# Designs tried in a protein design chat: VHH binders against Putative methyltransferase YMR310C. Part 26

Target 1, 317 residues: Putative methyltransferase YMR310C, of Saccharomyces cerevisiae (q04867)
Amino acid sequence: MSSTRKFKKVEKPLSQTRHYSLCIPTTLVSDCRNLSQITHKVYQVAKFASLFNVSEVVILEDNSQVDATKKKISTAKLILALLQYFVTPPYLRNTVFNEKFRPYLTAASKLPRLSTLPFTRYQKQDHGRYREGLTIKMQKPTLARKKIGKVFKQTKYINIGKSKALALQSQLVPINARVTIDTITRKIVSPQEAYGDFTGLDSQYGYYTRIASSFTDLFMKGPLKEGYTQSVYVPLTTRDTSIPELSSLPTAETNPHILLVFSTWDTLARAFKLDQDQFVDCQGPQEFFDAQLPCPVSNSDVADAIPMTLTTLSTVF
Key: E = the ipSAE of ESMFold2; O = the ipSAE of OpenDDE; V2 = 0.75 times the mean of E and O plus 0.25 times the DockQ between their complexes.

## First folded at step 15 (VHH; framework vhh_sonelokimab_d1)

Design y1 (from w5 with K100R R101F; at its last look DockQ between E and O 0.80; V2 from the best seeds 0.80)
Fold by ESMFold2, look of step 15:
Structure y1 (fold): chain B 317 residues (1-317), chain A 122 residues (1-122)
Amino acid sequence: as target 1 above (317 residues)
Amino acid sequence: DVQLVESGGGLVQPGGSLRLSCAASGFTFSNYAVGWFRQAPGKEREFIGSISGSGKSIFYAVSEKGRFTISRDNSKNTLYLQMNSLRPEDTAVYYCAAQRFGSIKPTGYDYWGQGTLVTVSS
C-alpha cells in the first residue's frame, strides 16, 4: 500500500476571529532613498499583515512629500504593486505583472516568500489539492483567429503554473481573474473552503489591497458591504486628538472588522481637507475614530508599529 | 430594548419635499452618533449621512447633492431627514441607525429601524 491516492478534502475548522484592516500612508516610504529600501519597507508590512491574517491593507495617499527616488510610477501605485506581488504565487507573478512593472519588482523577487500566506501554509497538508490560478485564453492569436474577441471574454481554462492549463469541469468564467481551484474536482472554490480561517477576505488569497485617495474614501470604498465595525487611530507621535483611549474590543466570536489607521495626524488632516464639501462643522479627522491607542514612544515607524499593535490587540484586548 | 422607528414616508410628486423622523428609545440618545441610509429596489443599502451625538458635526455621502439635511433634537430623542427636490431615483426604503461609538464614521451601526418607504412618482 505504498502509493494510495487520497481523495478526501483536508478538513480545516472554521473559527471566530477579529478581522483587521490596516491603513498605511504613502509617507511610510518617505525616508527611503531607493527602490530597494522601499521594497524592504513594504515587505515588512506584507510579512506582518500575512502573519496576523490581516484582511485588508489600505494605502492612504499623501502627495505632500517629494519623491526622492524619481520613479515613473506614483508612490501609492508602487506600494500597491509590491503588496499585491507578495501575495501572488511565484508561478503566476510573470503573468500577473507585465513588463512595465519588472524594474520595480527586482528587489521583491529576491526576498523570501511569505510562508504564512493561506496557499503556502497548507501546501504539504493538502498534497497540492488546492492551487491558485489565473483564468486565461487558451488560443493564441493568428491571422485566422484574431476576430474571436467576444468568445475570449470567457474561458474554462486556468493557468495553475503547470505546463498544461487546468480545464474547469463545467464552469465558464471571465478571463484574467485570480481564482482558487480544487484540482481534484476541477472547480473554482472559495478561499475559505480551501484554506479555512487563514484567508483575509472571503474572495481573496491573502490581504486585499486598495488605494484611498481621500479621507472619506478610506471609510467608504472598502470591499466589505457592512464596512468597519470599529475605527482605531494608531498614532505615530504623541498628539492631543480628543479621541477616546481604546478600552476594549469586541470578542472574536462576533467576527468584528476593525480598521487600524497607522498615520501621522498631518497626513489625515490633509486627506480630510479634500472632502470638506461633505462635512458640516466637523472639527477634523478625530470625529471618525471610535478610539485610539497610546503612543508610548517618541516616534514610531509604520512598519514597526504594525506588529507591536497587532500583538497587543491579540494578547491583551 | 433599543428601538428606532422611522416615520414620514409616503408618496411624493417629483420636485416635492418630505421630512422623515426617527424616534429613538431604550438608550441615551445624545451619546450615540446616528445616521440615515436608504435601499432602492434591487440595490445595496447606501449611506446618506450621519450626525454626532451633540448634533454639531454632520457628514454627508457625495451622492447627497445638497438636497438632504440631517438634524437631531436630543430633547425629543429624534433624528430628522429633510429631503427636498425629490426625484424618482430617490424612491427607496429609508432607515435610521445608531452606533454606540461617538464617531460619525459611515459604518459600524449597531441598531437599525425597520425603515419607511418613500415613493417619488407622478
Scores: ipSAE 0.751, ipTM 0.911, lowest interface PAE 0.8, mean pLDDT 82
Fold by OpenDDE, look of step 15:
Structure y1 (fold): chain B 317 residues (1-317), chain A 122 residues (1-122)
Amino acid sequence: as target 1 above (317 residues)
Amino acid sequence: DVQLVESGGGLVQPGGSLRLSCAASGFTFSNYAVGWFRQAPGKEREFIGSISGSGKSIFYAVSEKGRFTISRDNSKNTLYLQMNSLRPEDTAVYYCAAQRFGSIKPTGYDYWGQGTLVTVSS
């Protein structure tokens, strides 16, 4: 009688009451001279985002810097790819990242793995019950005739870094989706269910990443259904913005999702101006922020500002 | 108690116009940014636009700019949405909302109305 030890589902801690999204501009890497430097800066962002259980990293594209250099990849896309790379399990990296990105990820591959990622914390404890995967196309059985078959946009097969794809039980999901899987039940689960409060809400592999192509997109296209509860400007330069200080605001009562925007004022002003058609008599980007934090350091780099800010916020709330 | 009550919804023909009102009570209306949202059947709620506490600054979703106009009267504690050139796709429940921080951002609203139905049909 093989005592199938029913692995009791370990209750995951749910202590996190605040969620943070970080907005970083492409100017993050404007002072970088080469891909290695870019990679290291982005790694710092990824490191601290993971350490503080950030839910989302948003890249604000600065369209004013028409890099005359015919770069094969945009700065925003490069940053995005790197951010994603650092939170992607090693066994999925070859599947997630196309060959075209490989030259850009060489420096990244040499950097230490992020030890604070949710899936790294619980895999051992849960005996690998929860695993990150990528949904893949159903391999057409060889024998079926050339019928121009309806490109199925959904699949039950998930690459979980094994030789054989895992088949979901009674569930279809979009192709090329990052998912957290319960390998025992063969069901997709939320990161929260799998890893508890060590996750960024609905983010897969640590934090969600996206590019904001405009100032308004930053606020309009967030991953949360309810959006950001609070928007906070984190200045990288000292300037009077007329934005209220964070300390002057009432504390959000329940589970706030706070957007932290790390930027110079000029960068935001430029982005704001590009969306001027959506505004009537708006004075500037300050009208979209609920509060601001003090500039952590004069002329601070985003990579340095992030840990300082997140540490400060952890003491205030 | 904080209340937002939408009114002015109804049936309108395509190309028609409608003005919605939102009456606010139970809080200092002028200290809040307020906005309009809508939700069509089977779709997610979408942001239409917002207006600052003073009524000076307005932000519109790109899809609604030019057809819809948001205004407020703080003396009457009322928010308005003028809708012109209405289309069948505009059929939805329209909601007013208020947020305490005063920014015109499209998210983070604390108070919501019950909504008013707008049906655009021939």
Scores: ipSAE 0.854, ipTM 0.963, lowest interface PAE 0.4, mean pLDDT 87
ESMFold2 (binder alone), look of step 15: mean pLDDT 81; pTM 0.826

Design y2 (from x4 with R100Y D109R; at its last look DockQ between E and O 0.73; V2 from the best seeds 0.79)
Fold by OpenDDE, look of step 15:
Structure y2 (fold): chain B 317 residues (1-317), chain A 121 residues (1-121)
Amino acid sequence: as target 1 above (317 residues)
Amino acid sequence: DVQLVESGGGLVQPGGSLRLSCAASGFTFSNYAVGWFRQAPGKEREFIGSISGSGKSIFYAVSEKGRFTISRDNSKNTLYLQMNSLRPEDTAVYYCAAQYGSIKPTGYRYWGQGTLVTVSS
């Protein structure tokens, strides 16, 4: 009588009261001379984003620096790919990243795994119940004829790093989606359900990544339905802006989503100017920010500014 | 209590015009950026535009620029949306919203009940 030890679902506490999105410009890597340097810098961003349980990293594309050099990949896309790579489980990396990206990920593959990610830690209590997966196309049974079959945009099959794909019990999901799976129930679950949302190192799950192609896209295309509650400018240079200090912000509602924009003012000004057709008598980017933080260090690198800023915010709120 | 009350909605023919109003009360209207949103049946709420507390700066969504005009009268605590060249696709419940500070398209704390605009022949 094989005592099917009913693994009791461990309820994870919900403690996260704030969500952070980081906006980093492509100028992050402007001082880098090679792919290795770029990779290392982006790794630092990924590391701290994961450490502080950041929800989203947004790459602001600076179209002014379009180096005419026929780069096979845009700087924004490179940064995006690297950020995604660092939060992708190793067993999914080959599935998630096309072969065309492999040359760009070589340096990244040599860097240590982010230990702060929940799926990088064996949770003894769950006995591997929860896994990260990628939804995959339904393998057409070999025998069915060439009928231009309706490209099903949905699937029940998930690559979970096993030889056999896991089939969901009662759900169809979009193809090529990253999901957290309860392997026992064969259901998609939220990261919070799987790993909890403890503040600090133990409750971190991967961040979302996107490219903002314009200044306005930064605000308009966020992942949350409600959008950003607050937008905060974090200067990388000492420039006086007319943006109010963070201390003047009203007490955030129960679950604020705060966008932190790390940039030089000039970078934002350029991006803003490109979207000028959407503005009537707007004076500048400052009108889109609720507050600013002081420049942590004169001529700070984004990679250094992120941990400083997030640490400061953790003490204030 | 903070209140935003939309008015001016109704039935209009394609190509027609409509002016919506939003009356604000319970807060210092001029200190708040205010904006217009709309939600069509079965669709997500979408941002139309916002105007700064002073009324000087206006931000429009790309899709609505040129047809819609946002204005405010702080003496009357009222926000306006002038809609021209209306199309069936503009059929939606229109909402006004207010936030303290920036004219960003998100983070609005106060919302009206909405007013229905129907564009139909």
Scores: ipSAE 0.842, ipTM 0.956, lowest interface PAE 0.4, mean pLDDT 87
Fold by ESMFold2, look of step 15:
Structure y2 (fold): chain B 317 residues (1-317), chain A 121 residues (1-121)
Amino acid sequence: as target 1 above (317 residues)
Amino acid sequence: DVQLVESGGGLVQPGGSLRLSCAASGFTFSNYAVGWFRQAPGKEREFIGSISGSGKSIFYAVSEKGRFTISRDNSKNTLYLQMNSLRPEDTAVYYCAAQYGSIKPTGYRYWGQGTLVTVSS
């Protein structure tokens, strides 16, 4: 197989023993007045989440605004689409995103690519062994009527951004799925196998994204089998919460997963009330956090707090 | 040595009640949040609910207080799960678990071996 392709050394990020999930509130864009400002704020989140190989970004929805008629998408869905856009390879973006989202992505298309992502790092040189792709319908469904439904829902063809689709060696896989491909063996591989990076999902590279509609959804609806090993509040404003200061990170399990919640207290309290039927005599969100970090300045912005927090956790702890 | 030992499982008829106990040793029980989980055959482990170290704060996976009630007795180092109106779908191995501090539904460090509850119809 070495005789058919030239390979360059694949650059890998430093191995990490901890996984991080970031929770960001929809209020992170509350001071933004237009799409360009919103897009830039979300870009900064995507940039630092990617730089530190964060596994998941969770958007905590704030229902404080009046949304009776809604002519446009919700703030949470806009943030979600932007976060997903920034970790989608440029050559797949037009096929991945709904045409209805194109107006909301105009500012994002003009921002610099995230150079820490493997599929953007290789753009100025020969592509390496591994490439991101999107599974597409078989272009020649010769047995379509004889194997109805199942044949059209499976494929061996992958859009890898080249003039011709890549055909898998011996696999049939569901259509419309994001995959990582070993272009030498023509097989689907996990992002961790291909790049050695931490990820929230093995099926695609980049952080996993989701919306949490309430406080308990934050902890219970993630894709992680065991959930979060530790929950850490990272305040955006100074307030006495009674949460203990972080003294150490968990080392009890291999590859622990830490939830970092970047929010003002008032946002958390409102989200908490949406689930009050699940609580008996709980005093507030503080009972769900194992620790907190100090607020470095009053009214900290999420875009500033994320890299400061992740640097501290990576170098001090 | 930290130990959590469940007891009280068994065979029960639909509509019946059962009280599970979890005896804790090897750590300061009142400093730990404790919770109940279950795993039905072929299914993923499911969070039922948790109770704070003091016993005052309780979190349930369902949005309202239902057929299950969690309590603890710190003088006996024991966690309880009262299950009422049992259904065949409640058949599972029930586990108790403990974590320091918070009542979040994840991150439990210490686990029991489980007790089988069978609800036959």
Scores: ipSAE 0.767, ipTM 0.917, lowest interface PAE 0.7, mean pLDDT 80
ESMFold2 (binder alone), look of step 15: mean pLDDT 84; pTM 0.852

Design y3 (from x4 with G107A; at its last look DockQ between E and O 0.94; V2 from the best seeds 0.80)
Fold by OpenDDE, look of step 15:
Order: sequence, then structure tokens, then C-alpha cells
Structure y3 (fold): chain B 317 residues (1-317), chain A 121 residues (1-121)
Amino acid sequence: as target 1 above (317 residues)
Amino acid sequence: DVQLVESGGGLVQPGGSLRLSCAASGFTFSNYAVGWFRQAPGKEREFIGSISGSGKSIFYAVSEKGRFTISRDNSKNTLYLQMNSLRPEDTAVYYCAAQRGSIKPTAYDYWGQGTLVTVSS
């Protein structure tokens, strides 16, 4: 009588009080000379985003610097791909990233894994119960006739890094979605349920990534239905703006989602100007920010500014 | 008590015009950016536009630019939405909202109950 040890679900602590989104302009890598440098810089962003349990990294595309060089991939897309790569479990990387991206990920593959991500290491207490997966289309056996069948936009099958896809029990989900799965119950769970959000290195789940193609997209196309509770400008250069200094952050009771925009003012001004048709008598980007933080270091790199800013926010507010 | 009360909704024919009003009370109206939202049946709430506390700066969603005009009268504590060239797809409950600070399209503190606009032949 094989005592099926009913693995008791371990309740995970919830301690996250704030959600942060980081906005990073493509100018992040403007000083980079090669793919390796770009990769390393983006890796630093990924590292700190993960370390501080950032919810989202938004890439602001600077369309003014249309590098006339027929690059096969836009800078924004490259940064996006790299950011995603670093938070993708190794066993899913080949599935998530198509062949066209492989040349761009060579340097990334040589970098250390982000150890701060709970799913990057075996959790002894759960005995591998929770896994990251990618939803996949059910491969119909080849023999059935080309009926232009209704491309089902939903699936119950998930690649969890095993030879056989895991089938969800009583759930359909969109195809090509990254999910956290309870392998015992065969249900999709939240990262919080799987890993918790306790303060520290073990509370990081990764981050969402998107490209903001315009200044207004920063604010209009966020992942949360309610949007950003607060927008904060984090200058990379010492420039005086009319934006009020940050004096307080919303309390945990409001579950605030704070957008931190790391940029030079000129970069934002250019982006703002491109969207001028949406504005009537707006004076500039400052009208979209609730507050600003001081420039942490004169002429700071975004990669350096992120940890400084997030540390400040964690200690001061 | 803070109140936002929308009015002016109703039935209008395609191509018609409608002006909505939002009366604010219970707070210093001029210190708040205010905006318009709408929610169609079975759809998510969408941002239309916002206007700064001073009334000088206006931000419009791309989809509504040119047809809709937002204005405010701080002396009357009232926000307006002029809608022209109305279409059936404009059928929705329209909401006014207020927030402190920026004219960003998110994180509004106060909301009205909404007014129904129906565009139908």
C-alpha cells in the first residue's frame, strides 16, 4: 500500500507592499559598442530588477535615434529579448526564443543565472511541486486532414521542461503564455502562491516586460487594469525640473504600483514631443509625473541608478 | 463628502453631438486634475482624456482626439465633455474622475456614478 504522501500545500508568506515598474529608455545601451556590452548592461538591469522583486520593466523606445544602420533587430526588441531571457528558466529558453534570436543571446547564455529567482533553484520544501511552464499548442497527430480547423487560441498543455507536456485539469489558457503550475494539482497558480513574496532574495518571481513605443504608451498600456498609482521621474543627469520632489509613497493598504522612469530629461522631452498631437497646451513631460527623485549620481547610468533608487525607496519610504 | 455627478447623457443619433457635464463637490476642484472615462457593455473602462487643475493642459487618448473636447470651469466646479460625430461604438457609460497631481491617465481618487450615452439610429 504505497502511502501516497499527500504533499501538504505549504502556505507562502505575503509581504510585498509595493509594486515597482521600471521604465528604461533604449539610450541605456547607446554607449555600448558591441552585443556583449549591451548584454552585460541589460543583465545588470535584470539582476537588480529581480533582486528588488520588480514587477515590470518597460522599455521606452527612442524613435529619434533611428540608427540608419539596417539592424536586423531594433534596440528595444533586443533589450526586451535579453530581459526576458534572464528570467526564463533554462529548460524553456529554446521553446520561448525562436532561432532568429539565438545569435543575440550568445553572450547572455554565458552569464550567471539570476539566483534571486525562486524558480531558478530547487525548493526543498515543495519537492519540485511548482514549476514554470510555457503553454503550447497541442500537436495534432499528422494524420488528420488539413481541415483549416479553428486555430484554437487556447490550450491545456504546458511545457514544463519534461519530455511530456503537462495537461491542465479543467483549465484552458492562452497559447504561448508563461505560467506557474502546480504539478500535483495540474493547475495554474500565481507566483505568490507558488513561491510567496517574503522580503529577501527568495521573493523574486521575475518581471513582465514590454516596449513603450511612445511617451503616452508608458502610461496607457501598463499591465495593471488600474494602472500606475504613482509616476516618479528619476533623472540620470542633474537637471532642475518643475516636478515635485518625492515626499512620500503610498501605504501598503492601497497596494500601490509605482512607475519609476529612469531617463535624461532630453530623452523624455523628445518622446513627449512625438506625441504632441495628443496634447493641448501641455508644457512637457513633467505634467505626467507625480514626483521626482534626486539624481543619485551625476551622469548616472541606468544600471547604477536602479539599485540606488530602489534601495532609497526601501529605506527612506 | 466628495462627489462627482455626471449629467447630459442620453440617446443620440449617429453623427449627433452631446455635451456631458460633471459637477464636483466636497473638495477643492482646481487642485485636481480631472478626466473622462467610458465603459461600454462587456468592455473595459477606457480613458478618454484629462485636464489639469488649471485647465491649461489637456491630454487625449488617441482614439478620441478630434471628436471629443474636454474643458473645465473652475468657478462652477464643473468638467465638460463635448462629443461630436458620435458613433454607435461610442455607446457607453461615461465617468468623470479626479486625481491629485499629474494628468496621467491612471490612479484617479474620486469617481462619479456615470451617465449613459446611447448612440443609435
Scores: ipSAE 0.806, ipTM 0.933, lowest interface PAE 0.4, mean pLDDT 87
Fold by ESMFold2, look of step 15:
Structure y3 (fold): chain B 317 residues (1-317), chain A 121 residues (1-121)
Amino acid sequence: as target 1 above (317 residues)
Amino acid sequence: DVQLVESGGGLVQPGGSLRLSCAASGFTFSNYAVGWFRQAPGKEREFIGSISGSGKSIFYAVSEKGRFTISRDNSKNTLYLQMNSLRPEDTAVYYCAAQRGSIKPTAYDYWGQGTLVTVSS
């Protein structure tokens, strides 16, 4: 017969000490003829970004290409939604993605879950103690009578995929945020405490995603206050640039944050042109990169270049 | 010893002008991109603009379009910020910073201590 046993603390893998952000262009899907092909391309990005524990995926808009798919949402927003979908636990997907997204997510729902995500692979080891959740606005009658004010910014309630929301023990947190929960103590914990590794920016699990509408938005509007430690161009085709070849990476002990920009030059040039009133005599995008990597093949797709590049950085540098 | 020292701050009337200087020492100045930042009370540090080592390429934040001019004199190891049409909202501590890499607006290697600019009547 069963008894109440406290869960034993399980030691988890060590956290990463070099953080990578990937910049991918919307032209990633320019050769796709339908939504299923777009979904598979973005799935490959999500798969390898998750496998290599990438902290951020930034989508650089390039609206130069004709959208043969004829869809209501922009290509950038579609890629964003798909990237977020693939790192959302299945039990949160219906809450995070409303009815408007359902047609765009049909192919995604048929693809294998990303088994490399720690909340997928560690659930049995910790007996379900740690769960991913989404903070939600209060669904019960107001607690304080005759008080009106800030009722939409903070909550103690977390959707963890159960019939009832989990109430935090003694915390109030902003609504609409992805969190990791210790279901026994009813507290928000870091992914490092829960799983022993860290993915995404600071307290979140999974890569962070955003859209950059122009070249300078890539650098100026990121989530990091101090920005990227190093910016590296990763060409998709061979061409001459004046960007120095990458010779070294910062030591992992300094916890550097490296931006890897996977793009053709033409995409960067178009994005750069959108900000031309911010420049005086700049020669082009090359002036914003500290280094570049060689292109190991004569022509590569972003989805293929990502694992090639990340493997090289992990094993050669 | 690498050192960046800002000067030229002070009190100025709205609509006025001010020229800030940043004296660099302890490194080969022309090998470094240099930038200006500011931090108003209670606000996050804000990028103003950057200039390449050669001085040919300049990048400005959108909010300072047309009012601020960045320049450098490599023979004097000095970076300048010319600020015109000053507003009370420009009140802040202004910092110069240097990096060996690109003119990107982020993660500069060396920082000055800052100079206070106050714009008020």
Scores: ipSAE 0.703, ipTM 0.890, lowest interface PAE 0.9, mean pLDDT 82
ESMFold2 (binder alone), look of step 15: mean pLDDT 82; pTM 0.833

Design y4 (from x4 with N31S Y108F; at its last look DockQ between E and O 0.77; V2 from the best seeds 0.78)
Fold by ESMFold2, look of step 15:
Structure y4 (fold): chain B 317 residues (1-317), chain A 121 residues (1-121)
Amino acid sequence: as target 1 above (317 residues)
Amino acid sequence: DVQLVESGGGLVQPGGSLRLSCAASGFTFSSYAVGWFRQAPGKEREFIGSISGSGKSIFYAVSEKGRFTISRDNSKNTLYLQMNSLRPEDTAVYYCAAQRGSIKPTGFDYWGQGTLVTVSS
């Protein structure tokens, strides 16, 4: 006589009706004196981006400030690595980040995990059914493979941070790929099935992260097919920019993708000048913004402005 | 009724020129930034450039700045694209589009139906 156990899928509510992308400048960390201070500042960005289900964080390069830290990678690449680290499950971090990054990640490893990330948020409701994994090498090289000069690059085994790797049912996948796994059926599933519409863009399992090297890269070099429906400047100082005040956001039915640009004007002006050959008689960055928010606190810092802005947008608009 | 209508497409030899027009109606043309896009068969739509409502400010995608020129005539409610030194890879359907306020390369509200440009021998 057989005994049957039932495992149920948990239906995920749809809770995100607008997609926000945050643009932060590398000068975010210009007042930091060491890697620990940089890590804490970037953690604040990651924390609030996760809390508000932000779809993308874009790092705008601004190399105008002297780097007070002593490091071999650029400030933009360091911020990128840290943002990526905070959305990587702890059990995958040593595999995803090679040992060249280890010195830059020591402070990050000591900070609290982000419990609001999509792959964590429903863990109790799902009883751990859906889990992030990394496809891993199936076997060591054999004599036969060395004789023919081939390297086997596919596997059925997934590192899910358990004592035993999970074996996929009847499929092989490329090694070293981030995947979402239904641990009950032992199949790769879409992020939408596992986490609803909270997933990041283009296979990011959390916010998507990129570097923009110039002002126009911010608008043109992202992974979004339709780009941003609205661009909003979030000023850090009071200044007459001639950008209209934000009066409304697009309705939820239009599935808007809103770019929020947290920057001083001087940073934007410097980035704008790098693309001068693309412009004819443009007066400045203001011509690329549909609206701006008021500056509620004089001389705001980016790390402070993000939660204030996201709270306002979630409660007022 | 908002309407954007492209014209001037056709068959052109490599190295030739074309001038596309986009006639606008149903909105205050001078209050809108307008731009050109193109889509080759099987490819994603790509941005060519945009021009402010006043016509003073122009933004071009990098690869097209030297060969393509965007202009507008607000008295005729018309947007123009002058294309020179045409190449086979310029073969695409060309669209005009309009948005309120900014010249950003995304978020256009109104679109034309497109005009086909074929560059071949």
Scores: ipSAE 0.761, ipTM 0.920, lowest interface PAE 0.7, mean pLDDT 82
Fold by OpenDDE, look of step 17:
Structure y4 (fold): chain B 317 residues (1-317), chain A 121 residues (1-121)
Amino acid sequence: as target 1 above (317 residues)
Amino acid sequence: DVQLVESGGGLVQPGGSLRLSCAASGFTFSSYAVGWFRQAPGKEREFIGSISGSGKSIFYAVSEKGRFTISRDNSKNTLYLQMNSLRPEDTAVYYCAAQRGSIKPTGFDYWGQGTLVTVSS
């Protein structure tokens, strides 16, 4: 009985003609009953984000759901940690995630690795020449622990999942940065240089993740210097009768970075209201969006909405 | 040709006030949201605020609210920034920018050359 080893079809990321950032609300997991369900939903987001070569996933915190329950970790932080976990190489996970997060990552550890990530695809091919790393603070030699308070913002040391940190030859980089390293030259390289393709932002492996604690943070704290060229509202439900009509997607500028905000209108309206002090005579969240897409799904599931939306956009552009 | 030309910059003492103007040409000014940015030496460009095409809706960065006022005169194709209680930290090149559509703080299509504001004793 010839065990036909089902060659797991290595899914390649879709070609990136546009940079997308996805905004997902914490309500993504509001229907989840346990950590496993949360983990699975977030995994779906991670999977599709990686598949479509999304640059950034932004978690919009819904402060109205202050679950009075003494949760040790906020929903936003949990989602963030999970998203980060799925794009973190296994050998770096212990370094990236502190002990307090470990109990929350148990279910995640049982899920398949994202095959679309460059470091997952090429690990066997380059004999370890290229490796993902995390920049770490310079270990003060044990003897001179004099509290010299100068918090070095830069380092040459990179954790590459080995017992010894790799020292860069001629570069200083910010601490706690995810980087792709040429272990032979001891230089930081772009994923494009290392693997022939790019996933994420600014030479980072995988998508960038952040929490937007407010409506305005969604727009103000993006990773790109130039910010988002377009903001698009993607409704998760058609039931909200009060959704203002937004304009259609403008014609694609050269190298657009499009923010896709997956949300109910009520969620955005609440978030907007919390930032009201920054607004003068603004009518609502609609004033911050350049366009609106049709509701892609009937079930209000962000995990389903993301691939549908991104697929649709890939056909249009 | 689309042009945004900032004016009104100069030297001002701490606590002083200054009004910047941005004259727009080459496009339908009222159809664009316009905004102000500043860039201090050695720092990244910072968003100050934006105003809708109609002039009705204004969005301010948290740091500048109450001290800076954005307004526009569509009849004159001009954007204004009133700056009060100026501080040395406000020293920067100030830029006006225009974008189609929303008043979001990013995605501006057109930029001015900037005007220097120096706040010093």
Scores: ipSAE 0.849, ipTM 0.952, lowest interface PAE 0.4, mean pLDDT 88
ESMFold2 (binder alone), look of step 15: mean pLDDT 82; pTM 0.825
OpenDDE, look of step 15: ipSAE 0.838; ipTM 0.954
ESMFold2, look of step 17: ipSAE 0.729; ipTM 0.906
ESMFold2 (binder alone), look of step 17: mean pLDDT 82; pTM 0.829

